# Designs tried in a protein design chat: VH-VL binders against Protein-tyrosine-phosphatase MKP1 (MKP1). Part 12

Target 1, 143 residues: Protein-tyrosine-phosphatase MKP1 (MKP1), of Arabidopsis thaliana (Mouse-ear cress) (q9c5s1r149to291)
Amino acid sequence: ECSKVADHIYVGGDAVAKDKSILKNNGITHILNCVGFICPEYFKSDFCYRSLWLQDSPSEDITSILYDVFDYFEDVREQSGRIFVHCCQGVSRSTSLVIAYLMWREGQSFDDAFQYVKSARGIADPNMGFACQLLQCQKRVHA

## First folded at step 24 (VH-VL)

Design j4 (from c4 with heavy chain Y61W E64D, light chain N53E)
Fold by ESMFold2, fold request of step 25:
Structure j4 (fold): chain C 143 residues (1-143), chain A 121 residues (1-121), chain B 107 residues (1-107)
Amino acid sequence: as target 1 above (143 residues)
Amino acid sequence: EVQLVESGGGLVQPGRSLRLSCTASGFTFSGSWMDWVRQAPGKGLEWVAEIRNKREYYYTWYADSVKGRFTISRDDSKSIVYLQMNSLRTEDTALYYCARLFYHEWYMDVWGKGTTVTVSS
Amino acid sequence: DIQMTQSPSSVSASVGDRVTITCRASQDVTSYLNWYQQKPGKAPKLLIYYASELQSGVPSRFSGSGSGTDFTLTISSLQPEDFASYFCQQGYSTPLTFGGGTKVEME
């Protein structure tokens, strides 16, 4: 399932990441692969890729990369592109980055951003480490 | 006026090399993806190569028919795209177009007039 | 690679005629199908992109339709400046591929 969360942001798992027809039908131009250790860039000649190497573990530090990810989401928006953000199942890693972006861009609390993402993608469920990290940096990302 | 002008075509023997140039004007060249497309005499259009912009790390892609023999490159300071053609074969004989690609819908909205390459002994 | 088949290869028509050109892809290309016009001695010119979107500056007598594998370019009332060759091109998958062309010529 390819879940539209914002005008320029779509979220999903590996099943969508390897289905070019779904990606093209949603007008995807950019792909953020959160799991470069696991998933290859399936259609490198047909999309603009960026890869991250995140584990789905409470000890994985996502706060250090958040502003780089925000800059990339904004760059795609400024180019009128559509970015597909994925991990393996589209549950924790990809949704956590999108939740953080909504907190930053829209000034939403973690709970409000999470509920917004969950309304668009019902299986969204950041691991507790990611959730705690986003709660801890909530004041910082609202800058 | 948005314009692409190819140059560097000519008559060469099989196995030799030739470098094509494409000079761009009237648009922000450094932000554009650029492609080469060729048209053999009496034949249709064949996509040859593509070079992406700096945001995309200048990634390059090639048709299988030219892979390993042709190299696309660019000089953003001069607004020029190059096609280095090595180990030329008679089947490379064609009119070579430079084109600007729009990557959202993958169309070519600006084309040059082309430069002719003839590979013959 | 995705093969693009155009038909007919040529059309003999008069000013004012409705002309229809067909393009078939060997695989589903969704709506990633573009149309070009090429006059003798000139470079191709984009007419239609994304199956049905009219490029800026292209007369409204040109229209495109279709999705998946079957696409149509229509000229509703042929004008003298429309005698040219027309090519489809898929943008779904690299390598980009073109149809063989359709020459629209005066009777």
Scores: ipSAE 0.766, ipTM 0.903, lowest interface PAE 1.2, mean pLDDT 93
Fold by ESMFold2, last read:
Structure j4 (fold): chain C 143 residues (1-143), chain A 121 residues (1-121), chain B 107 residues (1-107)
Amino acid sequence: as target 1 above (143 residues)
Amino acid sequence: EVQLVESGGGLVQPGRSLRLSCTASGFTFSGSWMDWVRQAPGKGLEWVAEIRNKREYYYTWYADSVKGRFTISRDDSKSIVYLQMNSLRTEDTALYYCARLFYHEWYMDVWGKGTTVTVSS
Amino acid sequence: DIQMTQSPSSVSASVGDRVTITCRASQDVTSYLNWYQQKPGKAPKLLIYYASELQSGVPSRFSGSGSGTDFTLTISSLQPEDFASYFCQQGYSTPLTFGGGTKVEME
C-alpha cells in the first residue's frame, strides 16, 4: 500500500517499491530506500534514488542521519517532487524518518507526529529504540 | 531566451567517430537533465541517450542501438552537452537533436534545431 | 521496450475541422504520455504532457485525453498553422519511445 503522509511524502514497503505502476500512478519522482543492503533500486533509470542502510534494531542510531534526510526531503519538496520512503514492511524505519521530519518541519511533538503518520498508515510502529531516540530529540527539535 | 544549439555533424565513413556538441543558454543548465534524440530522413523520432545533473550523480542511459558505441557527457561550466559517437554505422545517419528533459513527467520541453550526421562509404 | 502506435498515419483536413489523433501503447503507461508537434524543417515542439496537461503557450484548441494504453490528441478547430506532424511519446519507462507520427495536411 502506498500511503500518502504529506503532499510530497509517501510511505510503504518493498511490495510497493517493486511495483512501477503504483509508483507512477502516485506521481513518485524520488525513492528513499532505507534498506539498501536488502532491497535493490528496482527502477534506477526511471526514478531518482537515494539509499540508506538501516537495520530495524533498537540499537540502530537514526539521529545521526536525520538532518541529511531532512535536507533531502526539503530538496524534493523544493523541486515539487514526490518522494516514496520505504523499508521492508513500511512499519518502523521509513515511518520513523517521516515522523522525525514532521517533528522538525511542523514543530510537532513526537506523539502528534506519530498519530498523524499512523492516521495515514495504520501499521506505522517505530521500534522502541527509534521511538526513544525521537522522544529525546523532541526537546531539541522544538527550539 | 531558452536555446539549444547543436554542432559537430558531418559526413563520415562507417567505423569512424564524431563528437556532437550542444550549447545551452537562457536557463540553469547545471540543474537540467539533457537528452539526445535522432530522426532519420523521412522517419520518426528515436531517443538515443540521456545524462542527469550533478544532484543525480551525472548518471547516463543509452538506447540499445547505440550502447557501447556512444557516450553522452556534459561540462556544466561551459553549459555544453556532448555526444561522442564511435564505430558509426550507416543506420546512425540522422538529424540529431539535443533536448532538455523534465523528469517529473519525462517530456522534452526545449529542443535544438539539430545537426546532421551522414554515415556512408 | 514499449511500442507506440499512432493512427491515422496521415489525415487530410480543412481549416475549422476537428482533428483526432490516437496513440496506443503496447503496455500500460499510466498517464505518462506526451504529445509533440513538428513542422517541416523544424524541431519538435511540446504540446501536451502527462496525457492532458497543456504546455505553456499552447492554444486551448489542443487537448489530450486517455490513460493506460489508449490516448487521444484533439484539435477542436484546425487553424492554418496546425498543418504539421504530431508525435506521441511515452515517459513511463526508459527507453523513451515515440509513435510513428501523424501528418495533418491540407485537403
Scores: ipSAE 0.729, ipTM 0.894, lowest interface PAE 1.3, mean pLDDT 92
Fold by ESMFold2 at other seeds, last read:
Structure j4 (fold): chain C 143 residues (1-143), chain A 121 residues (1-121), chain B 107 residues (1-107)
Amino acid sequence: as target 1 above (143 residues)
Amino acid sequence: EVQLVESGGGLVQPGRSLRLSCTASGFTFSGSWMDWVRQAPGKGLEWVAEIRNKREYYYTWYADSVKGRFTISRDDSKSIVYLQMNSLRTEDTALYYCARLFYHEWYMDVWGKGTTVTVSS
Amino acid sequence: DIQMTQSPSSVSASVGDRVTITCRASQDVTSYLNWYQQKPGKAPKLLIYYASELQSGVPSRFSGSGSGTDFTLTISSLQPEDFASYFCQQGYSTPLTFGGGTKVEME
C-alpha cells in the first residue's frame, strides 16, 4: 500500500496520499505529487510538498524534469527525510521517476531498476512511452 | 551553544501593535523552522505561528486566534525571527516564546526564555 | 484541532518515588507525541520525542510509552531536580497542541 523502495523513498497512489495516518506511521516528511491537476496537496501544513503535473500518456515528456526530481530526492536524503512519491494508482508516473533515480544514483540498467522497484511494489508498470524514455537515457549514458 | 533570545514585549493598549524579535545563535538558523508559542497567565501553552525555511519557500502558518492580525517573518542574514502583532486584544496577554521546530517528529528542542506582552487599558 | 488531556493536574511525591503522568489525545496521533519539562521562570526543555525516544542529555530515569491516543511519561525514581511541570504536545497535525500540564511537587 505504502511501498518502501529505498531508505528515503516510498511509493503509492492517491489512497495513501489522502490518509495522514498511513503517511505519519511510515515517517513521511516530504510528498512528491506527480498529478497536481488531479490530486491536491492534502496536508500542506503537515508535510513538505512538491507537485508535478504529469499525464499517464506515452507522449508525456518526463526526461526534461528528471534532474530536478533527482536533486529533490537527494535534498530529502541529505535532510534524513522520507519522501512519498505518488500518482493516482502508484503504477506508472511515480514508479517511473523512482526507477529513473535508481538508474542515475546506483548506475543500474532500466531492467534492473524496474525489477527492484517491482519487487517492492508489484503493480509498478511504467507506460510504454516512459519506458522508452528511460531506455533512451540509459543508452546516452552508456555511449 | 544553541540559544534563542526574545525581545520587544511590553505594555500596550488594545488595538495597538507590537513587534517581537527572536535572535538565534549557535546553530544554522537558515535551515531551521521557527515557531512562536505563548502562555497566558495561569494557563497552558498555545502554539501561535510557524515559519519554514527557504527550501520550504518561507511558508507561514497561524493559529486561528491570531490569523489576520499577526505576521511571522524572518531575516536569515541576521538570524532573527519576528512576530508582528497588530490589533492586539486583552486575550493576547501572555509570555511569548520563540522555539526551534524539528519537522521530522514536530518537536521543539530549543526555546527562548520568553518576552512578556500585556494588553490592557 | 486535537485536544490533549493531561492527568493528573498535580501530584505530590517524595524523592525516590515512581511518578506516572498520562496524556490522552482526542484522536489518533500515531506516535507523534512529545514531552517537555518546565521549571518555574525557565524555558521548557524537551525530554521525550516520538512517544518514547529519549532526548540527548536526558537521564534514563525518564521514559515514555504509548501510541494512538494514550501516552505515559514515567520517572522511575524521582530526584530533587525533577520537581517541575510536565507538558505533552502532539506533532501529528497543525495546529500543534499541548496538554494542560502536570505539576510534580514535593510532598
Scores: ipSAE 0.764, ipTM 0.900, lowest interface PAE 1.2, mean pLDDT 92
Fold by ESMFold2 at other seeds, last read:
Structure j4 (fold): chain C 143 residues (1-143), chain A 121 residues (1-121), chain B 107 residues (1-107)
Amino acid sequence: as target 1 above (143 residues)
Amino acid sequence: EVQLVESGGGLVQPGRSLRLSCTASGFTFSGSWMDWVRQAPGKGLEWVAEIRNKREYYYTWYADSVKGRFTISRDDSKSIVYLQMNSLRTEDTALYYCARLFYHEWYMDVWGKGTTVTVSS
Amino acid sequence: DIQMTQSPSSVSASVGDRVTITCRASQDVTSYLNWYQQKPGKAPKLLIYYASELQSGVPSRFSGSGSGTDFTLTISSLQPEDFASYFCQQGYSTPLTFGGGTKVEME
């Protein structure tokens, strides 16, 4: 499922990442592939890609890349693009980055941003390490 | 005024090389994707090549008919896109257009008037 | 590669006539279909993008419709400046491909 979370942000898993028709029907222009070691850039000539290499592990540090990801999401928004953010299942890695972005851009608490993302994508479930990291950095992303 | 002006066309023998230039004005060239499209005499349009902007790492893509022989490149400081055409064949004879591509809907909203390339012995 | 087939290849019409041109893609291109006008000796000019969106400065007598594989361009009331060739182009997949064209001629 390609889940719309914001005007310019869509979230999903590898099944959607492989399906050009779904991506095109949703007006996707950019793809953030959170799992570059696992999933290739399936349609490199037809979209704008950026890849990250995140593991779905509590020990994976996502906070070090957050502001680079925020800048990229803002860059896509300023170009009037639509970005599809994906990992394998669209559950933990991709949703964690989008939750963090909503915390930063909208000034939402982790709980409010998570609930918002979960209302748009019911299977959203950051691993506890990612959730802990976002809770710990909440003041920083709001400042 | 938004404008694209191609140059560098001419008559060349098969196996020779030619370099086309396309000079852009009136828009932010460095942020644009640029394509070459050709039209053989009395025939339809054929997409030839594309070069993306710096944000997209200047990635290039080519039609199979020209892959390995043609090279698209750009100079953002001069607002010029180039098409280096090597190992020219008679079937490369065409009017060559430079075009600005808009990547959201993949349309070409600005075209030059073209430059003619004739490949014959 | 996606093949684009236009019909008719030519049409003879008078000023004021309604003209309809069709374009068929060899596979589903969603709404990524654009239309161009080309007058003799001139470069193509964008008319319609994304199947049905009018380009800025294009007269409202031009309209586009369709999705998937079947698309139409309609000129509701032909004007003297509309005698030209018309091309569709899919933007769904690289390589970008064009239809063979439809020549609209004065009868």
Scores: ipSAE 0.754, ipTM 0.901, lowest interface PAE 1.3, mean pLDDT 93
Fold by ESMFold2 at other seeds, fold request of step 25:
Structure j4 (fold): chain C 143 residues (1-143), chain A 121 residues (1-121), chain B 107 residues (1-107)
Amino acid sequence: as target 1 above (143 residues)
Amino acid sequence: EVQLVESGGGLVQPGRSLRLSCTASGFTFSGSWMDWVRQAPGKGLEWVAEIRNKREYYYTWYADSVKGRFTISRDDSKSIVYLQMNSLRTEDTALYYCARLFYHEWYMDVWGKGTTVTVSS
Amino acid sequence: DIQMTQSPSSVSASVGDRVTITCRASQDVTSYLNWYQQKPGKAPKLLIYYASELQSGVPSRFSGSGSGTDFTLTISSLQPEDFASYFCQQGYSTPLTFGGGTKVEME
């Protein structure tokens, strides 16, 4: 399923990432592939791609890349684009980045941002390490 | 006023080369994607090549009919896009347009006047 | 590559007539279908994008409809300046491809 979380942000898994018709029907212009070692850039000539190489592991450090991801999401928004953010199943890695963005851009707590994302995508479930990292950086991103 | 002006067309023999230029004005050229489209006499339009902006690493794409023979490039400091055309064939004879591509819906909203390329012996 | 087929290849019409042009894609292009007008000796001009959206400055007598594989351009009341060729273009997949064109001529 291609889940709309914000005006310019959509989230999903590999099944949607492989389906050009779903992507085009949702007006997707940009694709953030969180799992570059696993999923290729399926339609390089038809979208704007950016790849990250994240593991779904509590030990994976996502805080070091958050502001680069925020800048990219803002860049897409300023261009009036729509970005599809995906990992394998659209459960942990992709949703964690979107939760972090909402915390930063909207000033939401981790819990509020998580519930917002979960209301749009019911299977959203950051791993415990990602959740802990986002809770720890909540104060910093609100500054 | 947004404007694209092509130049560099002419009469050449098969196997020879030409370089087309397209000078842009009136818009932020460095942020735009640029395409070449050609139209053979009395015929329809054929997409030829595309170059993305710096944000997209200047990626280029080509129609199969020209791949390996044509090279699209750009100079953002001069607001010019180029089409280097090598190993020209008679079927390359056409009016060549440069166009600004809008990548959300993949349409060309600004076109130049075109420059004519004739390949014959 | 996606083949675009336009029909008819030409139309003879008078000022005030309603003109309808059809474009068919060889595969589903969703709504990524654009229409251009080309007057003799001139560059193409964008009329309609995304199947049905009017480009700025285009008169409201032009309208587009359709999705998937079948699309229509309609001129509700032909004006003297509308005698031209019309081309559809799919934006779903690279390479971008155009229909063969429809020439609208004065009877």
Scores: ipSAE 0.765, ipTM 0.904, lowest interface PAE 1.2, mean pLDDT 93

